VH-VL binders against q96il0. Designs and how they scored, part 9

Target 1, 167 residues: q96il0
Amino acid sequence: APERGAERRDTAPSGVSRFCPPRKSCHDWIGPPDKYSNLRPVHFYIPENESPLEQKLRKLRQETQEWNQQFWANQNLTFSKEKEEFIHSRLKTKGLGLRTESGQKATLNAEEMADFYKEFLSKNFQKHMYYNRDWYKRNFAITFFMGKVALERIWNKLKQKQKKRSN
Below, E stands for the ipSAE of ESMFold2; O stands for the ipSAE of OpenDDE; V2 stands for 0.75 times the mean of E and O plus 0.25 times the DockQ between their complexes.

## First folded at step 18 (VH-VL; framework fv_pabinafusp)

Design pab23 (at its last look DockQ between E and O 0.21; V2 from the best seeds 0.00; counts 0 for: pae E 2.8 > 2, placed apart)
Fold by OpenDDE, look of step 18:
Structure pab23 (fold): chain C 167 residues (1-167), chain A 120 residues (1-120), chain B 112 residues (1-112)
Amino acid sequence: as target 1 above (167 residues)
Amino acid sequence: EVQLVQSGAEVKKPGESLKISCKGSGYSFTKYWLGWVRQMPGKGLEWMGIIYPGDSDTYYSEKFKVQVTISADKSISTAYLQWSSLKASDTAMYYCARDEYYYGEYFDYWGQGTLVTVSS
Amino acid sequence: DIVMTQTPLSLSVTPGQPASISCRSSQSLVHSDGNTYLHWYLQKPGQSPQLLIYKVSDRFSGVPDRFSGSGSGTDFTLKISRVEAEDVGVYYCMQGTHWPYTFGQGTKVEIK
C-alpha cells in the first residue's frame, strides 16, 4: 500500500469571501480573487421583496459559484502538488539534487516545464470536459430561471397597471 | 501530527564537545529538509544550516560551516547539531525546524528549542 | 548574503488598533520558479517561532484572518488589522529564495 503521505488537509477553507458588502447596497458585489481558486466571488443582493422564483435563481447562482470556487481551488492545489512532484522526479531522473550547488531550491527550465503542462493537461482532460459539461448545464439552468424571473416581473407590472386603471 | 522534539538543555565548559538532537515524528523524515536556527540571548534568529535526511545532503551558512556539524540518522528520525569545541559565544537557544521544500522554502514546524549554556 | 531590514524594530500598539511591519530585502526575492519565498514568523515570549505567513501572503493553517501579508520584489509588509493581547512577541521576516536563508532583525510588538 503506498504510504499515504500526510495529505495536507489544506481543505481549501470553504472560501466564504469574508468580504462583507455595505449593508445598504442594492447591487451584487464582486470580491477580490480568492487565494485558492483565483476566482472573484460575487455577493448576491437579496431584495426585501424577493419572490420565490427570484430566491431560487439566487440560490442556483450561489450554488454554481460555490461549485466553481471549490473546483478551481481543488484543481489549483492538485496542480501545485503535481508540479512539485514532477520537478522532484525529473531532478532525480537527471541525477540532480533538490538544491543547486549554492543551496538554492533547484528548478527546471521552461522547456522541461512545458512537458509537465502537456502531461497535466492530458491527464486532466476528461476532468475538464466534465467540468465544462456541468458548467454549461448550470449556466443553462440559471439562464432559464433568469427568463422566468423576467416574465414574472413583467406580469407583476401588468397587474399593477390594471389595478391602477380600475381605481 | 508533525512534531519535532529536541534534546534537553545543556550546560558545558569552553572546549567541551556537544551534540544535541532533534527527533521528527508524524511525517516522512527522509523526505523533508531539516534546519537549525541559532538565537543568541536577546537576539534575533540566525540560520545555521539545513540537511536532507534521505541522503544527508547538507548546506551551511558560511558563518557556521566550520563551527558546527549537522548530521542525521534516518533510522531513528533524528537530526543532530554538533560542536567539537564549544565557546562561550555558543551560548544560545538552538531550534530545529522542518523545511517545507515542496510548497515553499518555509519552516512550518519547529522544535521546542535546546538551550546551550557555555560558561567557565 | 541577503540583508533583510525590518521597520520598525519596536512597536507599541493599543489593543484593537492596526499594526504594520515592513520588511525590505537587499535583493529581489523572486525565485527562478516565479515564486517569492518571503515568510513571516512570530515568536511569542518564551516560545519557539511559529509560521504566520508564507510566500508573501498565504496564511498558515490556524493563523487568524487579522494577519495579512503583501508585497513584491524587495518590499514586503505584514499587517495586523486588530492587534490582540496574544499577538505580543517578536515578528521576523525571512527569505528562502537565496542561500543562506536570512531573517530580519525582528520587530518587537508590545501592547500599550
Scores: ipSAE 0.514, ipTM 0.805, lowest interface PAE 1.0, mean pLDDT 91
Fold by ESMFold2, look of step 18:
Structure pab23 (fold): chain C 167 residues (1-167), chain A 120 residues (1-120), chain B 112 residues (1-112)
Amino acid sequence: as target 1 above (167 residues)
Amino acid sequence: EVQLVQSGAEVKKPGESLKISCKGSGYSFTKYWLGWVRQMPGKGLEWMGIIYPGDSDTYYSEKFKVQVTISADKSISTAYLQWSSLKASDTAMYYCARDEYYYGEYFDYWGQGTLVTVSS
Amino acid sequence: DIVMTQTPLSLSVTPGQPASISCRSSQSLVHSDGNTYLHWYLQKPGQSPQLLIYKVSDRFSGVPDRFSGSGSGTDFTLKISRVEAEDVGVYYCMQGTHWPYTFGQGTKVEIK
C-alpha cells in the first residue's frame, strides 16, 4: 500500500523520525510509524555502564534502522511520484484533460493503473533483491553481536559471583 | 528542507511590466505542481493557476487567464508570474505554493510572498 | 465556482478555551474517487498561510493534537481544543475537489 498524505519530498529525509520516550526509561521504545518510510522508529536506551561491545551492538542497530528507514522512505516517495507521472502522461496521450467537466481531477481506472504497477515492480526488482540481501547481512551481524553481548553478560555475572564468595 | 523563495517587494506604476520569481529548493522541482495565489490588501486568498515545471504544462483560473502569464525555468528551479501591463487593481501579495496535486490537492509549502504595489 | 462560507468571521477567545470554526461549501466536496478535498490553513500575522488540516481531518506534520477537523459533504468544522497565543491569525478553509480551487473568506482568531 502506497503512502498517503502530506510531507512528501523528492529525496527522502536522511534521519529517523523522532518521538518522546518516557523521561526515566531503561528500555528501548518503539514510536509511531514514520510518515515517509511507514516504519516504526526505535529509540535505543543508553545505559551509563554500557560496555564497548554493547555500544557496538547499539550502534549497529541504530545504523541498520537509519539505512532501512532511508530505503523505504525513498521507495515510497519514488512510487508516489512515478505514479503521478504515469497518470499525467497517460491522460495526455489519450487526449484527456486534467479535469472532468465538473472541475474534478481526472483519474485512471484500475485496469489502466495495472500497467503502472507492473512497470514499477519490474523496474525495481533488482533494487529490492539487493535490499533483501543487505537486510539479511545486517540481521546476521546484529544477531551475532547479540550473542556476544549475552555471553559477555554471563561471564561478568560469574566473575561478580566469584568475587562475592571471596568476601 | 523544502523551501520556496520569492523575489522582493515591487513598487510600480500602471502600465509597467513586471516579472516576479519563485525559486524552489530541497525537492525535485520538475516533479511537483506549483501554484500562484493572490491576496488583495485586507482580503482573502485567490487561486490564480498552476504549472508543472517538468513540461511547462500550465493552467489558469478563468479570472486570471489573460491577466498574467505563469512560466518556469526548470534549469534553475524557478517559476515566474508576469504582467505585461500592470493596473492599480494588481496591488496585492502574491504567493507561490507547492501543490500536492494528485494526492490531496492542497498546498503544503508556501513562499514568503511578494508584495506588488501599483500606484500612480 | 464553489463558494466557501466560513462562520464566524471573527472570534475572540480566552486563552485555554476552545474555539470552533465552521465552513460550508455551495456544492458537495466529495470527489468521485471517494476523497473529500477540504483543507484548513492558518495565516499568522505577517506570515504566509500554513497547512493545518488536509482532507477534512488529517493533521499536517508538526500540527499539535489540539487542532482537529471534521465534517462531510458540504459542512465542515475546525476545532481548537485549547487556544494558545501562537494560534492567533486568520483561518481559511479551502476546497481542492473542483477547479478553480476556492477559499473561505477567513476567520480571524484573537486572544481577548
Scores: ipSAE 0.403, ipTM 0.735, lowest interface PAE 2.8, mean pLDDT 86
ESMFold2 (binder alone), look of step 18: mean pLDDT 92; pTM 0.933

## First folded at step 19 (VH-VL; framework fv_pabinafusp)

Design pab24 (at its last look DockQ between E and O 0.30; V2 from the best seeds 0.00; counts 0 for: pae E 4.3 > 2)
Fold by OpenDDE, look of step 19:
Structure pab24 (fold): chain C 167 residues (1-167), chain A 120 residues (1-120), chain B 112 residues (1-112)
Amino acid sequence: as target 1 above (167 residues)
Amino acid sequence: EVQLVQSGAEVKKPGESLKISCKGSGYSFTKYWLGWVRQMPGKGLEWMGIIYPGDSDTYYSEKFKVQVTISADKSISTAYLQWSSLKASDTAMYYCARDEYYYGEYFDYWGQGTLVTVSS
Amino acid sequence: DIVMTQTPLSLSVTPGQPASISCRSSQSLVHSDGNTYLHWYLQKPGQSPQLLIYKVSDRFSGVPDRFSGSGSGTDFTLKISRVEAEDVGVYYCMQGTHLPYTFGQGTKVEIK
């Protein structure tokens, strides 16, 4: 069996946006859209007295962000690749050159491209369904931990008020 | 890994014919354009032409259209650059390069070059 | 044919200093698809050309972040934020928007 040479899928470089928020920022910072995913990265603020629960929430948010960035970067790369392959295949099937008379890269019209979009969406439907499911699960977990952190903060404020009344 | 391996250096006389080769590996040879680029001694890069090995569709620079023939044998993943009659002015380094047609019309991988020397 | 004009043709740089190379096209390099197919290559001494930047500003795989490309329409720039000894060679801009593809004259970068 001839070894199918692994086409090294050009993995979108995990270009973590080197956007460094100002060191004195006391809040989450939103960066510019990532070049590959088109998603805006969030730099999460780390409090000096971060609780273990706050740290868990922050880590879960960061992991979810990284997951989203990677998914969309890969999806956009796949889309771009499959789009060009579709154009190429369709031109060849029509007996058309891959270049215009002037030598420019040939393109398809909007109607022909509509078929590509339909096929692409159909082919990737299951992938998008799994993404949506996992997105909801992750966001539900984040929301749950946000609730716990909110309760912890309320409790800590109440304890501090009681100590101030006892002194 | 994508590789382009060119034939060895050639020393020829004016009026002789020559055919140099470029073998592609590590990619689908029939799905990518392959270009030839000339570099005269101590000079810049000159685009000569490109070929699509899948159907042998070929484009030339007007400067090279009557001087050279670009061809490909897809069965052995090899492209060729050929002269029917060499001139002293054909003395140069010749590079083959893969043209990334899909993403931006750039040469992403290059051969090591073939030096052609034409002297009396 | 589109004429590509590079400036300067020679540049001598102290290690650690920035370098900048300009490339100007005789015509707009904006393709009908909205992309600009301007690329930068480096040819190190005794080596084949290698791709540095494609589509004006995109770094090729393995290219250090000290290299950056910018520009639009007819005016393009390659910048090296901190020149290293390994950056010695001849830099070429190339347009891939129209056939025939055309290169700039090249810019020789040397270390002082």
Scores: ipSAE 0.240, ipTM 0.752, lowest interface PAE 2.3, mean pLDDT 89
Fold by ESMFold2, look of step 19:
Structure pab24 (fold): chain C 167 residues (1-167), chain A 120 residues (1-120), chain B 112 residues (1-112)
Amino acid sequence: as target 1 above (167 residues)
Amino acid sequence: EVQLVQSGAEVKKPGESLKISCKGSGYSFTKYWLGWVRQMPGKGLEWMGIIYPGDSDTYYSEKFKVQVTISADKSISTAYLQWSSLKASDTAMYYCARDEYYYGEYFDYWGQGTLVTVSS
Amino acid sequence: DIVMTQTPLSLSVTPGQPASISCRSSQSLVHSDGNTYLHWYLQKPGQSPQLLIYKVSDRFSGVPDRFSGSGSGTDFTLKISRVEAEDVGVYYCMQGTHLPYTFGQGTKVEIK
């Protein structure tokens, strides 16, 4: 599938911000999950003889990754903060303490939390729909350019084969 | 850039009152818990309590509950730790720290500390 | 109150060698939400404490990967794979699962 075809799972060193793939790697690398987005970043291979088409593909993938990482990092932080605010507000409204008898941070059960999840989804519905639209647009463009790069490489092999026979 | 800037060192006599401050900047002051930690000379860290400046909800360690008051003025993004009557045993370094409560109740940013010396 | 016990209380390490600090709690630090709120701080000489590791094993922003945390329940370990001169100071574990928050007594790490 075109969406899954853009992703690779290879071995990578630990640490999101300090990921360092092998110096002479000829492949993309997938790093550990980013703390905020929970997404595994891809470290993109940059060949020495990168064609303009290959460069365009790589830049599209880099831009899409940055956009996607930023979106989910922001959404995850917003979700966490609004969740705690909702719990705090509901406990205060019910006249309950913010801590249990054991001293643990109090929470709400799944039924009580249902209003938060519904409200959060509803409030962010349009934002998520635009994100999904843009995500598919970006991945379609990436898949399209992956196909063009593949054809370019086949064509170059045919030119090399043709040149060898004409000599 | 998140910063917590504390008031300067204090030299006091037993029985005097004192109010030290911690000013938060670079973040939404009213949306994060803020804690106070004591470190007596040559000793380890002791949690004193936390406050939510948004509504001034406050939790104290039982050891400190009657000894100090934790408060905040959200209009100037400042939290306070105050004593009505200092004792020599209050001589210590006092830190404020931001509590990142939604990820796990840890202190992610610390003030520079305020040294309080109480001597006769 | 939950008692946090660190071992050793003092540690002299040759530069480039590993170091390991143990922290034990008097009761489980597993919150009812499934998380374990066990954290590690470093207080360098003359400085405020700084966060190294939160929730057992997660490194805070800017912390070198030579620092790692592990453990579960009541037994936790901070490891430094290769101690450097800048790593000297006092290391504290802290539990945030139950109020009051409590710290270990500290482990002083020195270069020998």
Scores: ipSAE 0.232, ipTM 0.649, lowest interface PAE 4.3, mean pLDDT 84
ESMFold2 (binder alone), look of step 19: mean pLDDT 92; pTM 0.940

Design pab25 (at its last look DockQ between E and O 0.44; V2 from the best seeds 0.00; counts 0 for: pae E 8.6 > 2)
Fold by OpenDDE, look of step 19:
Structure pab25 (fold): chain C 167 residues (1-167), chain A 120 residues (1-120), chain B 112 residues (1-112)
Amino acid sequence: as target 1 above (167 residues)
Amino acid sequence: EVQLVQSGAEVKKPGESLKISCKGSGYSFTKYWLGWVRQMPGKGLEWMGDIYPGDSDTYYSEKFKVQVTISADKSISTAYLQWSSLKASDTAMYYCARLEYYYGEYFDYWGQGTLVTVSS
Amino acid sequence: DIVMTQTPLSLSVTPGQPASISCRSSQSLVHSDGNTYLHWYLQKPGQSPQLLIYKVSDRFSGVPDRFSGSGSGTDFTLKISRVEAEDVGVYYCMQGTHLPYTFGQGTKVEIK
């Protein structure tokens, strides 16, 4: 069986947004939209006295963000590539040139492109279903840890009040 | 890995015919345009034309349209640049390059070049 | 044909110093799809051209972060934040918006 040469999918460069929040920031920062994913990255604040539970929440948020960035960067790249491949194929099938009289890349009209969008959505439907499922699972886990962190903070505040009353 | 390997250097006389080759590997040869670029000694880069090996669709620069023929054999992942009658002015380095058409209009991978010398 | 004009044609740079190359097109390089197909290549001495930047500002795989591209319409710039000895060669801008594809004259970068 001839080894199907793995088409090295041009992975979108993992351009970690070089957005550096100010060093003295005491809150999460939202960066500009990433060029590939179009998602705004969040730089998470790290408290000086971060609890193990807070650290777990922060890590889960960061991993979920990275997962989202990679998914959408790859989807956008795949979409762009498949779109142009579709245009090329359809123009050839129509017996049309790939260039206009002015030498520009030829395009299809909106009606012809509607077929591409339908086909693309159909082809990627299962992938989007898995993404949505995993997105809900991740966000549920994040929300659960947010609740635990909130309870921990309440408990720590109550203990501090009791110590102040005993002194 | 994407590679373009060109045929060796050629020394010819004026009036002779020549066919040089560029073999692609590490990618789907039939799905990417392959261009030819001339570089005269000590000069810049000149696009000559390109071919889509999937259907042998070809574009030429007007400057080169009557001077050269671009062809491809997809069965062996090879593109060709051919002259029917060489001139001394055809002395140059010739590069093949893969054109990314889907994401952009740029040459992302280049062959090592083929030096063609035409002298009396 | 679109004429690509590079400035300067030669640049001598001290290692660690920044460099800047300008490329101007005779016509707008904005395609009807909204993209600008301006690219930068480096040809090192005795080597084939290699892609540095595509679509004005996108860095090609393996290209160091000291290289950056910018510009719009007809005016484009390649910047090298800190020139290294390995950056010696001839830099070319190329337009891919219109046929025929055209290159700038090249800018020779040398180390002082």
Scores: ipSAE 0.211, ipTM 0.749, lowest interface PAE 2.7, mean pLDDT 89
Fold by ESMFold2, look of step 19:
Structure pab25 (fold): chain C 167 residues (1-167), chain A 120 residues (1-120), chain B 112 residues (1-112)
Amino acid sequence: as target 1 above (167 residues)
Amino acid sequence: EVQLVQSGAEVKKPGESLKISCKGSGYSFTKYWLGWVRQMPGKGLEWMGDIYPGDSDTYYSEKFKVQVTISADKSISTAYLQWSSLKASDTAMYYCARLEYYYGEYFDYWGQGTLVTVSS
Amino acid sequence: DIVMTQTPLSLSVTPGQPASISCRSSQSLVHSDGNTYLHWYLQKPGQSPQLLIYKVSDRFSGVPDRFSGSGSGTDFTLKISRVEAEDVGVYYCMQGTHLPYTFGQGTKVEIK
């Protein structure tokens, strides 16, 4: 199925990564860089005896990866789209065509492009600030749950030792 | 869902005029280039030209620039390909296709085609 | 005009086996912006062309992973890792770097 509409075209397609890990695996897999986000996705292994706490940690990591993948896919697409729209607008304002004499897509020189780069950075500064805040919040939560899982595993080892003493 | 719906098949005689249409839906019609591609019977694909409906900028293949006129009516999201005087050599399938100019200059969505037959 | 030459012009493939189609341009397709505007289309029997690969190697939305593109400069390849019955049709390469846009002559892929 193709991507739908211009509104859908202006953002990253549904589903950030199309990588399909091997069906029978007992390890996390790291796939190739996603072409939209340029981030490598991880497919997390689900053990058969996963505790409720371990499940919460895995889901939190999966959700954070999906969120991060989607953010950068959208940011990269927005950058590319807005750059081309800026070039188109400036060429039209200067009365120039979209194609060079040789038929290639017309571009602007580095000085002409400087206004775009400054405007894009300024426009996205606040969005990047909120992304950083949310990134830190998510990673703090992941670290907290990693600690809880580690303590759960230690406690289970101690209970198993105590069971052997009862023989 | 992006769709390009073309007008129906045409049977014409040499010397007659013709205007075929391509209606775009499911996207912002004025923000994408729309091109016309010819496929003669049993042959490959030939780019004829394209239009940016937002400001009516048009580009033609040199082969076709005096033979056809490309136009658009943005109020009804429709592009047109027209001949003032058809020739038997104009017998072909004609496709409209949306050009993704901003991401890479490729045709991403195609109409179903309009068969034009020019014979006595 | 840029001439796009495809080889082979016809290809018979056993289902489940790989297939490879070459496309050669008469001039470099590298644009001054660093991109290479070489694209691949499939026209299934009785259908309009559909986009498979754009900019050499980028798969269009909904195109299966078994399709991949590669190449640079003037030499390009479309590969199908495991041909399925639904892949039958005529494959075209196209260049978008220079006007006029030009297509290859097509490669007919059929199942044997």
Scores: ipSAE 0.012, ipTM 0.588, lowest interface PAE 8.6, mean pLDDT 83
ESMFold2 (binder alone), look of step 19: mean pLDDT 94; pTM 0.953

## First folded at step 21 (VH-VL; framework fv_pabinafusp)

Design pab26 (at its last look DockQ between E and O 0.32; V2 from the best seeds 0.43)
Fold by OpenDDE, look of step 21:
Structure pab26 (fold): chain C 167 residues (1-167), chain A 120 residues (1-120), chain B 112 residues (1-112)
Amino acid sequence: as target 1 above (167 residues)
Amino acid sequence: EVQLVQSGAEVKKPGESLKISCKGSGYSFTKYWLGWVRQMPGKGLEWMGIIYPGDSDTYYSEKFKVQVTISADKSISTAYLQWSSLKASDTAMYYCARLEYYYGEYFDYWGQGTLVTVSS
Amino acid sequence: DIVMTQTPLSLSVTPGQPASISCRSSQSLVHRDGNTYLHWYLQKPGQSPQLLIYKVSDRFSGVPDRFSGSGSGTDFTLKISRVEAEDVGVYYCMQGTHWPYTFGQGTKVEIK
């Protein structure tokens, strides 16, 4: 069986958003849309007195964000490649050149592209189902930890009030 | 691994014909465009043309359209650049390169080059 | 044809120092699809050209992180954060937005 040479899937480079929030920001910062995923990255604030539970929540949010960035970066890359392949194939079938008379890359109209979108969605349907499932699982976990952090903060405030009443 | 291997150096006289080759391996040869790029001695890079080996669809730079012919034999994963009549001004290094058309229209892999010397 | 103008044409850099090469196009390289097809190549002495950066800022596989590309429209820059001896060669910008493809004149980078 001839070894199918592993087409190195050009993984979208992990586009570390070059957006650095101001050093003095005490809040989460939302960056511009990432070039590859088109998702806006969140730079999470790290409090000086971050609790272990708060840290765990922050890490879970960060990991979920990275997972989302990678998924959409790769999906967008795949979409772009398959789209161009479709366009190229259709142009050839029509006997059209690679370029217009103006020197621009030839494209198809919206009607001609309808078939591509239908096929692409059909082909990627299962992938999107898995993504949605995992997205809900991750967000549920985040919400759960948010609740725990909220309870911890309430408890800490109550303890501080009791200490102040006893002095 | 993607490789482009070109034919060896050529020494020719003005008026002679020449055909140089570029063999692709490590990828689907019929699914990628191949380009030819000229580099005259001590000069920059000049794009000459591209071919799609799957159907031999070919595009040229206007500068090279009447000077050279680009062809491919998909059965042996080989592209060609040929002259019907060489000139002294054709003395250059010639590179074949794979074109990534689907994402960014860039040349991602290059051959080692073929030096063509045309002298009286 | 689109004219690609590189500056400087020659650069002598001390190892460990940064380098910057500019590339200007005679027309905007923004394609109607929203992409900018500006690429950078390095040709080391006695070697074939190799891809460094594609689509303005994306590093090709195996390219060190010390290389970065930036720019928009007609003005583009290749930066090397810390030049190494292996970075010696001629750098070329190339546009793929307009037909035909065109290269810059090249920038020769040498070590002092």
Scores: ipSAE 0.380, ipTM 0.778, lowest interface PAE 1.8, mean pLDDT 90
Fold by ESMFold2, look of step 21:
Structure pab26 (fold): chain C 167 residues (1-167), chain A 120 residues (1-120), chain B 112 residues (1-112)
Amino acid sequence: as target 1 above (167 residues)
Amino acid sequence: EVQLVQSGAEVKKPGESLKISCKGSGYSFTKYWLGWVRQMPGKGLEWMGIIYPGDSDTYYSEKFKVQVTISADKSISTAYLQWSSLKASDTAMYYCARLEYYYGEYFDYWGQGTLVTVSS
Amino acid sequence: DIVMTQTPLSLSVTPGQPASISCRSSQSLVHRDGNTYLHWYLQKPGQSPQLLIYKVSDRFSGVPDRFSGSGSGTDFTLKISRVEAEDVGVYYCMQGTHWPYTFGQGTKVEIK
């Protein structure tokens, strides 16, 4: 994945987007793409009467979002830095100029850049496999809890409907 | 915590040699580029050059290329800026700074500066 | 060499009021990756420079939200939404796209 953002040190910025939604929103709302991960964060509404099961679902969604945002922010940072490191190293090895006539960083031809992409994917293959596995596991759990919340809401509506009719 | 600690102020005569130091801590010294920046009294900032301490790969601004030597001793996490023959015009504050060379090409952490005074 | 021109060179601000500093480059600062390598530093009195903003608009770690950067191509702006006493010092823009790296002349910001 292409680099979307990075920060101060040898690590990607931690956490999810710094976007702050309106305080008084009564619904979940989707912010703009995070600069570092390029993923759109969801800003979760917390109702006053949230059930314990609804709270567990919300926390699971929040944790999954943070995990996903951090993974892609890290990968984008690593990709950008390693690409430039690769270019620098290959230019040195070939005895070529590191900068163009304008003073901007030089690059490699398309064949050599393809070598970088292959090497990057190879180095990170295991990490991406584990990410995909964990992504599916998390989404399965979220779907499972969504089903449980839906059943809870149906049951509560049936109880309230019976009470209103008998009143 | 990332820190760059520079050697103390120097008072010198024209023609003398000088070697000032910058010690990095709180990060992997050999895995980050480090640069030197000059600030003439009452003036702005000028880039002098950069070094990668891991292999001593070094690049200079054309203005400073023959005036100074940039080096590093990775065993003690220290970079150096040195003159073989100081001139009065070398009177300035000298900063070392860590460079994010591969991503954005900006200086993120700076040393406290070393004041070099060269007077006859 | 890329010339970085800051305006104004000096700025006196009433505490709590906003401030803006402009920086113009003699050439485009767009890097081959499509990003723009324009950075902002603050040098407080008697201190070394410190990074505020990198790549036009990204705040460095620990920099308050009252600092923001914007711009594109050759024209850039640093804004301070409400100036505080601790914001006094000289502000520099820097370009990192082209060797040699170059800085603006500096903008001295002081409190009235």
Scores: ipSAE 0.549, ipTM 0.824, lowest interface PAE 1.6, mean pLDDT 87
ESMFold2 (binder alone), look of step 21: mean pLDDT 93; pTM 0.948

